# Designs tried in a protein design chat: VH-VL binders against Nuclear transport factor 2 (nutf2). Part 17

Target 1, 127 residues: Nuclear transport factor 2 (nutf2), of Dictyostelium discoideum (Social amoeba) (q86hw7)
Amino acid sequence: MQSVDPQVVGVGKQFVEHYYGIFDSNRAGLTQIYQQQTTLTWEGKFLSGADAIVKHIVELPFQQTNRKINSIDCQQTYQPGIMITVTGTLIIDGEAKNQLKFVQVFNLASNNGSFLLINDFFRLVLD
Key: E = the ipSAE of ESMFold2; O = the ipSAE of OpenDDE; V2 = 0.75 times the mean of E and O plus 0.25 times the DockQ between their complexes.

## First folded at step 13 (VH-VL; framework fv_dalutrafusp)

Design e04 (from c01 with light chain Y53W; at its last look DockQ between E and O 0.68; V2 from the best seeds 0.00; counts 0 for: pae E 7.5 > 2)
Fold by OpenDDE, look of step 13:
Structure e04 (fold): chain C 127 residues (1-127), chain A 120 residues (1-120), chain B 107 residues (1-107)
Amino acid sequence: as target 1 above (127 residues)
Amino acid sequence: EVQLVQSGAEVKKPGESLKISCKASGYRFTNYWINWVRQMPGKGLEWMGRIYPGDSDTNYAGKFKDQVTISADKSISTAYLQWSSLKASDTAMYYCARHYDDSSGYFDYWGQGTLVTVSS
Amino acid sequence: DIQMTQSPSSLSASVGDRVTITCRASQDIRNYLNWYQQKPGKAPKLLIYDASWLETGVPSRFSGSGSGTDFTFTISSLQPEDIATYYCQQYKNLPYTFGQGTKVEIK
């Protein structure tokens, strides 16, 4: 039984891999993902617009990151779009002991055969 | 383009040590798991273990635990599979393959395989 | 460990035939089941992931279905280039495990 369009899931997962690929390699490069209309709530801080969002991410107090992803779930939104939930572990500065669990949510809107990031939520998961 | 390129075929004798490699390119090496899969001659696929190069976290299948060592050098985007003392029964094709996360445990890219022959 | 029982071990069919391979898990693995194609002398290639999702670039004649413990892989119209051994693989739990494989030949 399959309730979600495989293509939707494929696009969603590809977006996640692409997003974190940029985040972990060149945070400043996230300007290619975040748009002027994109909003991000980062650890409860609301940010609006690519400039403010990327600036905040670039200024985060760590040098290097990579992510051990535990789950990626995707759904098609009411309007053509994709909602994505991600859980995983953020590894900071290459330190095995410097790990933080997180959840992230992406809302992508369909736009002329492509997708635009509209909403982004990031929150650390604390025990 | 994502690629996994493995080291060349090996011909060894029992008791010898061996370390084969899998070099990754075209993606962020530290964000994906690298798996090793054994295929004995004329037999099926066996998952041996995996490593997450981002933190060197490793997992082994029970039958391969303490029989092999999986490691990675993220500075050169290379994963390794090594034996301290080979057995004739280690004769097989060995593949490396990547997967992204625990909920996406499909191996979407594979190395070309490394044939290891162990005989007296 | 989760055992994957694949059937049949081998089959021979004609070009254009519908081919069906089954895989049974020893416990519920939800949709965490993949199908691979391995041609002689080559590395395996991912065809289907998460039970029913077609990998990019894979011909539409390949499909997968099922959830829980019973899964099916189908080639709707067998082609000469489909001569290969096919494997299912679960990733619900470690260790990941493969089915025994199904060798597909053309009559």
Scores: ipSAE 0.421, ipTM 0.862, lowest interface PAE 1.2, mean pLDDT 94
Fold by ESMFold2, look of step 13:
Structure e04 (fold): chain C 127 residues (1-127), chain A 120 residues (1-120), chain B 107 residues (1-107)
Amino acid sequence: as target 1 above (127 residues)
Amino acid sequence: EVQLVQSGAEVKKPGESLKISCKASGYRFTNYWINWVRQMPGKGLEWMGRIYPGDSDTNYAGKFKDQVTISADKSISTAYLQWSSLKASDTAMYYCARHYDDSSGYFDYWGQGTLVTVSS
Amino acid sequence: DIQMTQSPSSLSASVGDRVTITCRASQDIRNYLNWYQQKPGKAPKLLIYDASWLETGVPSRFSGSGSGTDFTFTISSLQPEDIATYYCQQYKNLPYTFGQGTKVEIK
C-alpha cells in the first residue's frame, strides 16, 4: 500500500471546500482566490489574471451552481505546491436535468506558509 | 458558525408516525451531505443513511431501508428523519451530522441529538 | 458491509498514562478512517480524520496511525477531561460503519 502525505490531502480538501463554497454561493467572491499570476483554461478558453478570470466566471449564463464531488486527488508538486484534481457533477440553477459531469484541476504554489492558486483547468466531461 | 439544531425529544406510542428535524445554519446547506446516526440506549453508533439536499440523492444502510424516510427541504435548510409506524425498538438517540463528499466522509459537525422514546 | 472491530471495549488508566486503542477493518479501507470522542450526554466530536489528521482545535496529545486494516488511536498523556467513549468509523464504502466503541475511564 502507498498513500499521499496526509497534510497535502488535508490542504487540498480544505481548498476545494473553500473554493466551491464561494463559487456556489457568490461567484464574485472568487476575487479572494484568483491572483494576478493565476491562469484559467475554461472549456478551452485561456484567461489570465484575477480580473479577467472572475469576470468570465461571473458572466457565465446561469444564476446558481451546486455540485456533488465524486473524487478529490491531491499530490505534492516539485515546485513546491499541491496539484488537485476534482471530478464531480455540476447542477445548474437547481435543475436535475442540468447535471453535467466535470473535471477541474487546481495547481497551488507554496507561498510563505500558505498556498496560492496558480493554474486552474475546468472541463465539462461530455458523453 | 456552523450549527445543526435538532428538534426536541419525543415520547410516542407504537404505531404512531414521527418526523424529526435537523436545521442547518452557517454554511451552504446544499453543498453537504446530511447523515442520520442512531444510538440505542447504552449502545454504540449506527449510520442510518444520508441525503444530499442539493438534489435529494439518498442512501440508506440496508437495515434501515424501508424502515425510515430521509428527506430535506432546502428552502429552510432542514433535513428530516421520518417513521410511518414507530416500534418500541425505535427508542434511541438520533443524531444528524454533515460531511462534504465521499472523499471527505468525516462528520465534522453534529446536531445535539433527538431522544425518541416509544412506549405504551 | 465493512465490519469495524475496536479493542479494548473499555479501559481504566491513570492521569498521565499513554492510552492506545486499536481498530481493525474487515477489509482494506486505505486511510478512510476517522476517530470520534463522545463524552457522557453529548454528541460525538471528530478528533482525527483520514487515520492521522488532527481536526482543528484538538489537542496534540491525540494522534492516529495505520492504514489498510489496522489502525491505532493514542492519547499520549491521559487527562481527566478525556473520559469518554471513542469510536472509529470507516468511510471507504457505504454503509458507513463504526466500531463498537472504547470506554476510557480514570482510575
Scores: ipSAE 0.027, ipTM 0.701, lowest interface PAE 7.5, mean pLDDT 90
ESMFold2 (binder alone), look of step 13: mean pLDDT 93; pTM 0.945

Design e05 (from v34 with heavy chain S28R S31N; at its last look DockQ between E and O 0.66; V2 from the best seeds 0.00; counts 0 for: pae E 4.2 > 2)
Fold by OpenDDE, look of step 13:
Structure e05 (fold): chain C 127 residues (1-127), chain A 120 residues (1-120), chain B 107 residues (1-107)
Amino acid sequence: as target 1 above (127 residues)
Amino acid sequence: EVQLVQSGAEVKKPGESLKISCKASGYRFTNYWINWVRQMPGKGLEWMGRIYPGDSDTNYAGKFKDQVTISADKSISTAYLQWSSLKASDTAMYYCARHSYDSSGYFDYWGQGTLVTVSS
Amino acid sequence: DIQMTQSPSSLSASVGDRVTITCRASQDIRNYLNWYQQKPGKAPKLLIYDASYLETGVPSRFSGSGSGTDFTFTISSLQPEDIATYYCQQYKNLPYTFGQGTKVEIK
């Protein structure tokens, strides 16, 4: 038997695709994902609240991003919610030679039949 | 809605060149691998290769390496599969398929297929 | 290359029957195994990914299990619309490889 509910995995998958779709097409649009209660640790920098988080992401020193996703793992949290781990490579400004390995973790909380991003961790993985 | 729309059926002769297309829509084309899969008449599925439109990274199965060329034009969200010189044995249905974001391994959306018939 | 061997190559069953298809990998592929359905004259459709996860929109009568080298695909209650050829596919290593397929027909 499966240890994780397929529906949980499905929701997690959809969230990841949605998140990166926005990130890679219009970073400013991440305001629809990040909430005022959301926290993000970006490369060790702690950020709190949608405004600060989106501002930081928008101001990152690159224009285009693409991702080669290697894995997405999902688990149901103690309270109704989903924990997601993502690994992959990040391509910045179309530079094929500049692929950066990364890990990202999302914690989604269930809210009135929907999910809200509560915690976000992003870290480049250096060899 | 994610869609992959492939070019129409082809009838060719041995020695002719051919380039078939797979146009993607409904998602960010550059973020997902596109795969090509061959299915000879009455036979199973064969993975041919893939391309990542974001950087044009390509991988081929050994039996298809140097036999075909996979490319992409991200400006029009289109992937291509081409032969420089067709053989009768190239007669088959060819599918394009998108990798899921879950991994680089399973194909969640498929084109409708392009039938290629090569005969003298 | 990793070889995928499906069994059986074909089967015929009655509506409502439980149908089981197996897929064996020539080496350990963990859970990097997918199942596709291909109806006559149509493109393949993803049903199961990562060995046991049901793709969105796929009926619950379809399921998958297994890890390592031995995998099972199950239709709990065969329906007329399930007439198709089913394929397993590994993505542990390049090149990706498919099983030879299992043709499912209804008596």
Scores: ipSAE 0.180, ipTM 0.793, lowest interface PAE 1.8, mean pLDDT 93
Fold by ESMFold2, look of step 13:
Structure e05 (fold): chain C 127 residues (1-127), chain A 120 residues (1-120), chain B 107 residues (1-107)
Amino acid sequence: as target 1 above (127 residues)
Amino acid sequence: EVQLVQSGAEVKKPGESLKISCKASGYRFTNYWINWVRQMPGKGLEWMGRIYPGDSDTNYAGKFKDQVTISADKSISTAYLQWSSLKASDTAMYYCARHSYDSSGYFDYWGQGTLVTVSS
Amino acid sequence: DIQMTQSPSSLSASVGDRVTITCRASQDIRNYLNWYQQKPGKAPKLLIYDASYLETGVPSRFSGSGSGTDFTFTISSLQPEDIATYYCQQYKNLPYTFGQGTKVEIK
């Protein structure tokens, strides 16, 4: 009965797949997504602007990543836009011992018929 | 455009080995589980198992554990289902199916199926 | 293993009729249930996921409801192209399991 607009869910899931597709193939390519106005909090470290964000991500101490996605939740925001929460397991360098649970939040703003990433939060989940 | 294309029909004798394939395209192969589903003639669907190509993690339904091997080759985006020694009771249609991107365990894309016939 | 029991095993109905299929799980599976359509000679097609969510491109005459152990699948107005076998499938626990199927025919 009561549910999120299917278009919102569709856009949000497509963004997540696109984002991680780039991250997991060549994370330097994330310059396509991060903008001058985008902010990222990565494990508590605040970064502003595409150059600082992409530099941080490229310099992370691993070569390859894949991820098993657990959940993707999407809601419209009043700004307007879409807020997306992702949970999953990050697999580093194809090794079972390098598996890390994570949460990531994306806030997309509506921009001329498309969406612009404005806020990003990444955090490892420690038991 | 997501596609799963399976290898062609097989006619085999009991005791022979067989490896059937499921070639994926149109998405990032290493980030989705691939499932195998059996359908015996005139019967329903049975989940056999799955593989996560990103780390080769596998899960099997108990009745198929040690009866088949599920594997993947990341370099050619292909999953496999393999028997070391076929039985007449292995005669069935076999489907590969892509798992949802998240943990909602639905299968949104299916291969066309591979008919395996095992008879003496 | 979680057993899934569908009812009825088969049914016949007229074009325009409301059709209801039930699926019962042997234990609580919350809303972790999907519905598939399989036409003769074809691969299954996802219709409904998580008990009640319609897959993209699926006509609105299809719906699902329920939680826990009892689930229903409804075709609000049966069409000729809906002739198929319908399966429920749980994903609460591995192994994933399917119901035995419900064959839907036109009178």
Scores: ipSAE 0.294, ipTM 0.788, lowest interface PAE 4.2, mean pLDDT 91
ESMFold2 (binder alone), look of step 13: mean pLDDT 94; pTM 0.954

Design e06 (from w02 with heavy chain S28R S31N; at its last look DockQ between E and O 0.75; V2 from the best seeds 0.00; counts 0 for: pae E 3.4 > 2)
Fold by ESMFold2, look of step 13:
Structure e06 (fold): chain C 127 residues (1-127), chain A 120 residues (1-120), chain B 107 residues (1-107)
Amino acid sequence: as target 1 above (127 residues)
Amino acid sequence: EVQLVQSGAEVKKPGESLKISCKASGYRFTNYWINWVRQMPGKGLEWMGRIYPGDRDTNYAGKFKDQVTISADKSISTAYLQWSSLKASDTAMYYCARHSYDSTGYFDYWGQGTLVTVSS
Amino acid sequence: DIQMTQSPSSLSASVGDRVTITCRASQDIRNYLNWYQQKPGKAPKLLIYDASYLETGVPSRFSGSGSGTDFTFTISSLQPEDIATYYCQQYDNYPYTFGQGTKVEIK
């Protein structure tokens, strides 16, 4: 069977776990991940740079989030780097009735043996 | 370091209640399903059910649905498996196991097991 | 429920031998199959997920293949520490189900 390189999948999944771990416990800590060159489109709002992005995220009108992750798909890019798509259900403030489907895309660029987040897209999905 | 530490072995009589525990550490407890797996003496593995501690959502295998209760206390990162009235046929090893982060249905970390012996 | 049937139920082989275990699902489960090793007196350990992916830290002598209903698990060169019972497990549909196990012993 044809498949994606397991190391690419491993790196991408580890990034997603790390990112949401910080988001769901200490959103201000996302300054460790977002760079000055990173852009985020959050529900259609374009944000550039770590300070603007983290400010937007910490000001969102909810206290806690958790996620039931459905899929994490990873592919190599020609930059080079890793493109990651995530689908799942966002649980707001620990309440089962406050569940929202979401999609998020991360583009990581290779940089001297490591990976940097350069593009980020977040969307809530209707029904 | 991810760890699942289960409560110690139990010797019980039929009709007694029992609650065994699985304490998690080294990861965000509320973001992963915890599964319970039974292994009867000399037999294979049986999936019993699972809980998502973030919202306490549960799923049970049909044969266990009204026989046990799966619960969690997120304040102490602990999942539980509970019987209201044990039967001799409940004699088995019980494991808790962490589900993968996504919907891929593998169990990457397992507790050491809790041996439950029910004898008249 | 999806029935998982392993073959053989038990085998005995020499150190260095190639060992092959098969697992058959009662319906198409795509590649949604995992393999576990359970050594005597221990909890199961994940070896392979999604039919063919090695879990981190698992020696390369272990491999898996297959899709649909027919899956194969192979130990390319049996080692003394590989004495265990091996289980396949599907996750295509609830309840998750395991094969009955294959006990591997050294002659």
Scores: ipSAE 0.354, ipTM 0.798, lowest interface PAE 3.4, mean pLDDT 91
Fold by OpenDDE, look of step 13:
Formats: structure tokens, sequence, C-alpha cells
Structure e06 (fold): chain C 127 residues (1-127), chain A 120 residues (1-120), chain B 107 residues (1-107)
């Protein structure tokens, strides 16, 4: 019983891996992903456009990040596109004690055989 | 290209110590769990434990807890499995395997295996 | 620990045959079940993850289904290169556990 197209799942997971790869290695490089039409809600703060989004992420008060991913779920949207939900633990500055649970949601839109990030949600999960 | 390259075959005697290695390349080493899996001769696969190189978090199967030590050196993208005192029953093939990024549950890349032979 | 029981332990089939392997978990593991192929003298290779998703690059003749406790792995048309031992593996709980394996041979 497979409800989601494996190709959709594959593309979604590859996007997540690519996104966090850039985030964790060079946050400024996220300009490769965020577009002018992209919107991000980061911890409740609404941001619009690649410039504002990347600036905010770059200015976050930590340097090194690693992620323990707990889940990645993907679904095809109507357009079609891909909706992705990610749960995991963010490790900050390589310290085991500096771990934060998070959820992130991505909405990708199909575009000429590729995908564009349209919506992004990031929220820490607090006890 | 993601690769896990393990150290060469070992021939040891009971009571000797041993540390075998798994060198990773082609991906961000600190962002993926590395697992160790034992396969005794002619037998099935046994999950031994895992390590997250990013913070050195480790988990062991009860059967292997305090029997082996799993460690990692992120500076050289290498994971280790070691014994302080080998037993004949430790004779087996040992594989390292990477967790998929999207899950900590399945192993998408494997090392070629390290054969460990322990005999008097 | 969660016990994984595969059936059969071994089978022999002809090229082109449909091959079915089952795996039963001692408790509900949702879809947290993977299938690996291990050819003689080689490391295991991931074929199916999360019960039914085909790993990238794996031929479409391989498939998986099931959820909860009962899972099925299928080779729709057995090929000579499919001679191997196949393993299921759960990751619902630690420790991760494998089935005992199913050795697939060609007549």
Amino acid sequence: as target 1 above (127 residues)
Amino acid sequence: EVQLVQSGAEVKKPGESLKISCKASGYRFTNYWINWVRQMPGKGLEWMGRIYPGDRDTNYAGKFKDQVTISADKSISTAYLQWSSLKASDTAMYYCARHSYDSTGYFDYWGQGTLVTVSS
Amino acid sequence: DIQMTQSPSSLSASVGDRVTITCRASQDIRNYLNWYQQKPGKAPKLLIYDASYLETGVPSRFSGSGSGTDFTFTISSLQPEDIATYYCQQYDNYPYTFGQGTKVEIK
C-alpha cells in the first residue's frame, strides 16, 4: 500500500538533504534555494523574499549546526508540487547539550521540470 | 559519491584488543548516524549500535553494550569499532552503514566489511 | 526486542518467476521496515525502505508492501543477478533487528 509516488518522495527528501546541507555548511548559500517569491515563517516571524530570509538566517546567533532528522514526510500537492514535513533535533555549535527539537515544513512548486521553494515554516518544539 | 571504506581484515587471538575503522566520504560526516552491523560466518545480520559523529551520541544493542566501543573522529570522517579483549565468538564480518538522512532507521550506504578472525 | 520472522528461509525459483518473501514483526512497527539484498561476499544493499518505497537506482521489479506486523517483499520477475540473501529490518524500536534472511537461488 503505497500512497505517495516514490519519485515525489525521492525529490522531497533530496531537497531536504540539500537544504540542510547548505544551511549547516554555509547559510549564506541559501540564496540558491530561497527566491524572491519565497516566504518563511521563522519562529513566528514572517519573512518574505530571498534577501530578507537569508539575512535573517545568517544573523542567527550560532555558527555550527548539525541535524538529527527524525522524520521526513512528503506529499504531492495539487499543482503539482511537494509538501514536506521534517522533524528533528538541531545541534548547535557541536555541543551535545545544545540541542533543540524542531519542525520544518516546505512547500515546493513544480517549475519547468524543477522545483521552487515557495513556503517555509520553522518552529522549535519546546517542552 | 558517498563511500564508506573499512579497514582491512584482522586475524587476532583471544584476549587481544582491536580497533577497526570506517572512513566516510562524499557527504557531511557529522550529519549522519553510522551503524555497526555484525554478521557471523554463515549467519544473518545483527545491529550492534550506532554513533552520531556530530555530538558523539551513541546507542548500543543490549547484547553488545559494554562488549564493544563505538567512536568517531570527525576530523577525518572516520568511525571506529573496538574491543578491549577479543573472544573467539567475535569472529565475524563487521559492516559499517550510514543512516539515511530522512530517517535514522534504514541504512542507505554500507562499507565493504571487515573480516575479524579470532582463534588460538 | 522486536523479533522479525522471515518466510521462507530459502527458496529456489526460475528466471522470470514471481518471488515473494514475507516478514512478520512480533509487534506493530507501523511502516518502519526495510529490505536489503546481500549478494555472496558483498555488503548488504538497501532495496526498499519504509515498507514500500523503492530506493533510488533499484530496479522496478523489486517492491514491498505491508504495515503493522505483516510485510511482503516481491520480485516480479526473478533475474539471474538477483541471487542473494534478502533481509528485512525494523527500526521502530531499539535495538534495530533483522529477519533471519531468505536465501534466493535460481533453478
Scores: ipSAE 0.400, ipTM 0.848, lowest interface PAE 1.1, mean pLDDT 94
ESMFold2 (binder alone), look of step 13: mean pLDDT 93; pTM 0.943

## First folded at step 14 (VH-VL)

Design g01 (framework fv_dalutrafusp; at its last look DockQ between E and O 0.71; V2 from the best seeds 0.00; counts 0 for: pae E 3.9 > 2)
Fold by ESMFold2, look of step 14:
Structure g01 (fold): chain C 127 residues (1-127), chain A 119 residues (1-119), chain B 107 residues (1-107)
Amino acid sequence: as target 1 above (127 residues)
Amino acid sequence: EVQLVQSGAEVKKPGESLKISCKASGYRFTNYWINWVRQMPGKGLEWMGRIYPGDSDTNYAGKFKDQVTISADKSISTAYLQWSSLKASDTAMYYCARHYDDSGYFDYWGQGTLVTVSS
Amino acid sequence: DIQMTQSPSSLSASVGDRVTITCRASQDIRNYLNWYQQKPGKAPKLLIYDASYLETGVPSRFSGSGSGTDFTFTISSLQPEDIATYYCQQYKNLPYTFGQGTKVEIK
């Protein structure tokens, strides 16, 4: 039998739904997710720490986003945690015709029976 | 808490129109697909179609295409299933159910709406 | 359209018995297969996704296996509350399709 632990998949999928629920509703609420030790690479720009990361996200030049998720893949990591890859389509400012394909990678570290976001990579997929 | 609450049972005559609803709460409505599933009396489950409320992208199973209309109102987090002219063969239980990604598994279901169409 | 054929259509078993239900797809669907339980008078409930993963809160007596075209759903020790109809569902292609259902009863 070749399968990923269902608990790992469950946690990873719940994290993604929670993250985008906040991002797409009120980006300032991401302060509850990003940590002082978290790093984000956003379209090649490196940011470190919750304050810098949340400031960057809040200041992005769009008002409203929605996610049409294609895939969520989760695997347990050896320093224990969860690696999550997400592919999907970002819809900006309610414009159904303005759709941007993206990939995002989250690395969650195990910490005292919970998971903390440590690494985050966001890229638009340009053809 | 995620909930899908459907409109109440309907008793109709052939030829009448009908619009039943599925009201979502506890999650971001525009980020999830809403599916409609029919169950005729004593029969199994049949997928009818789905809508992504974020952009109104809609897909129908071939046998239900042009028989029903699936729509959504983002402002009240509600999806709809609508007939312009009911037939006796439309008598069934209708469920709404959501899914998040392309894995197509329906993790939350509405309680169902019984539609009875008789002359 | 991908046709899903369940076997048997119904079965009766005693409390404590192992129950096995099969589901065959008309073409290769890899592991893109879910299982649902529908108790009398209730909405369906997801039990297993991606052929073999248990949904949160589902008892471990339920399991699934298989890939490609042939899938198996098992209840290791049937309980009285497991009286229900069970459905497989593929998500490889639209339209999503369900098996015809397997009604499980207690003798």
Scores: ipSAE 0.355, ipTM 0.817, lowest interface PAE 3.9, mean pLDDT 91
Fold by OpenDDE, look of step 14:
Structure g01 (fold): chain C 127 residues (1-127), chain A 119 residues (1-119), chain B 107 residues (1-107)
Amino acid sequence: as target 1 above (127 residues)
Amino acid sequence: EVQLVQSGAEVKKPGESLKISCKASGYRFTNYWINWVRQMPGKGLEWMGRIYPGDSDTNYAGKFKDQVTISADKSISTAYLQWSSLKASDTAMYYCARHYDDSGYFDYWGQGTLVTVSS
Amino acid sequence: DIQMTQSPSSLSASVGDRVTITCRASQDIRNYLNWYQQKPGKAPKLLIYDASYLETGVPSRFSGSGSGTDFTFTISSLQPEDIATYYCQQYKNLPYTFGQGTKVEIK
């Protein structure tokens, strides 16, 4: 049976944990992840560049967020890089009644021994 | 570095109450399920239940429902497992473990808390 | 509840031997199966997740395969440090359930 390189999966998992750790604790801190060349489609809205992206995320109308991650899948891309898909439930203000299903996709590019976020997709999933 | 540090060994008598703890560090405590696993002496692993500290959502295995209470204090990144009245049959090693995702694996474990209940 | 049955309950092999452990689920659990290693006096350690994926940092001599109801855990070349009890665990449905364990010893 074929499998993904454990190192690729490891890097992808660490990125996701790091990303959501920042998002859910200090959204303004996402400036350390988003680059000027990064693009984000947030609920269908296209955003380009770290400044615009972080501004949009910081201005989202909620205070506290947590995530129940359902799945994380990783693949190595051709260039080389890492493609990550995440599914889960977004918890707003720590209330069980305020839960929203979501999907998020990250495309990471290898850069001088590290990885840069190049593409980001976030979409709520309605039942 | 992710770490789960559990409280020390307990020696109790039947009928006594007990609350053991699992303190998490190195990650955002409220974003990951904490599971409790029992291992009786010389026996295998038994999943007892879990809690999501972000909203205190809790699930129990049937045999442990109403036998124990799982809780969490997110202000100090600590999960708890407690009994109102211990039995000799509760003698076991108890582990806490972080859940990687909602339907996944336990990627980090506490060192275990040994609970001995005897008259 | 989903029952997980491991085989064998115990085995003894020589250093360098190929070791195989099986786990059978009472119903179809797809690939929602993990393998853990527990050394004497220590907490369990994740080795394989989703039936066949090697956890980061785990030696490549460990592997897993299978889907549905029948799963296999393999140590391609048994090492002295591999003395432990190994457990399978399903996460298809709550409650999560473990196999009874397989104790691996060196001859």
Scores: ipSAE 0.465, ipTM 0.867, lowest interface PAE 1.1, mean pLDDT 94
ESMFold2 (binder alone), look of step 14: mean pLDDT 95; pTM 0.968

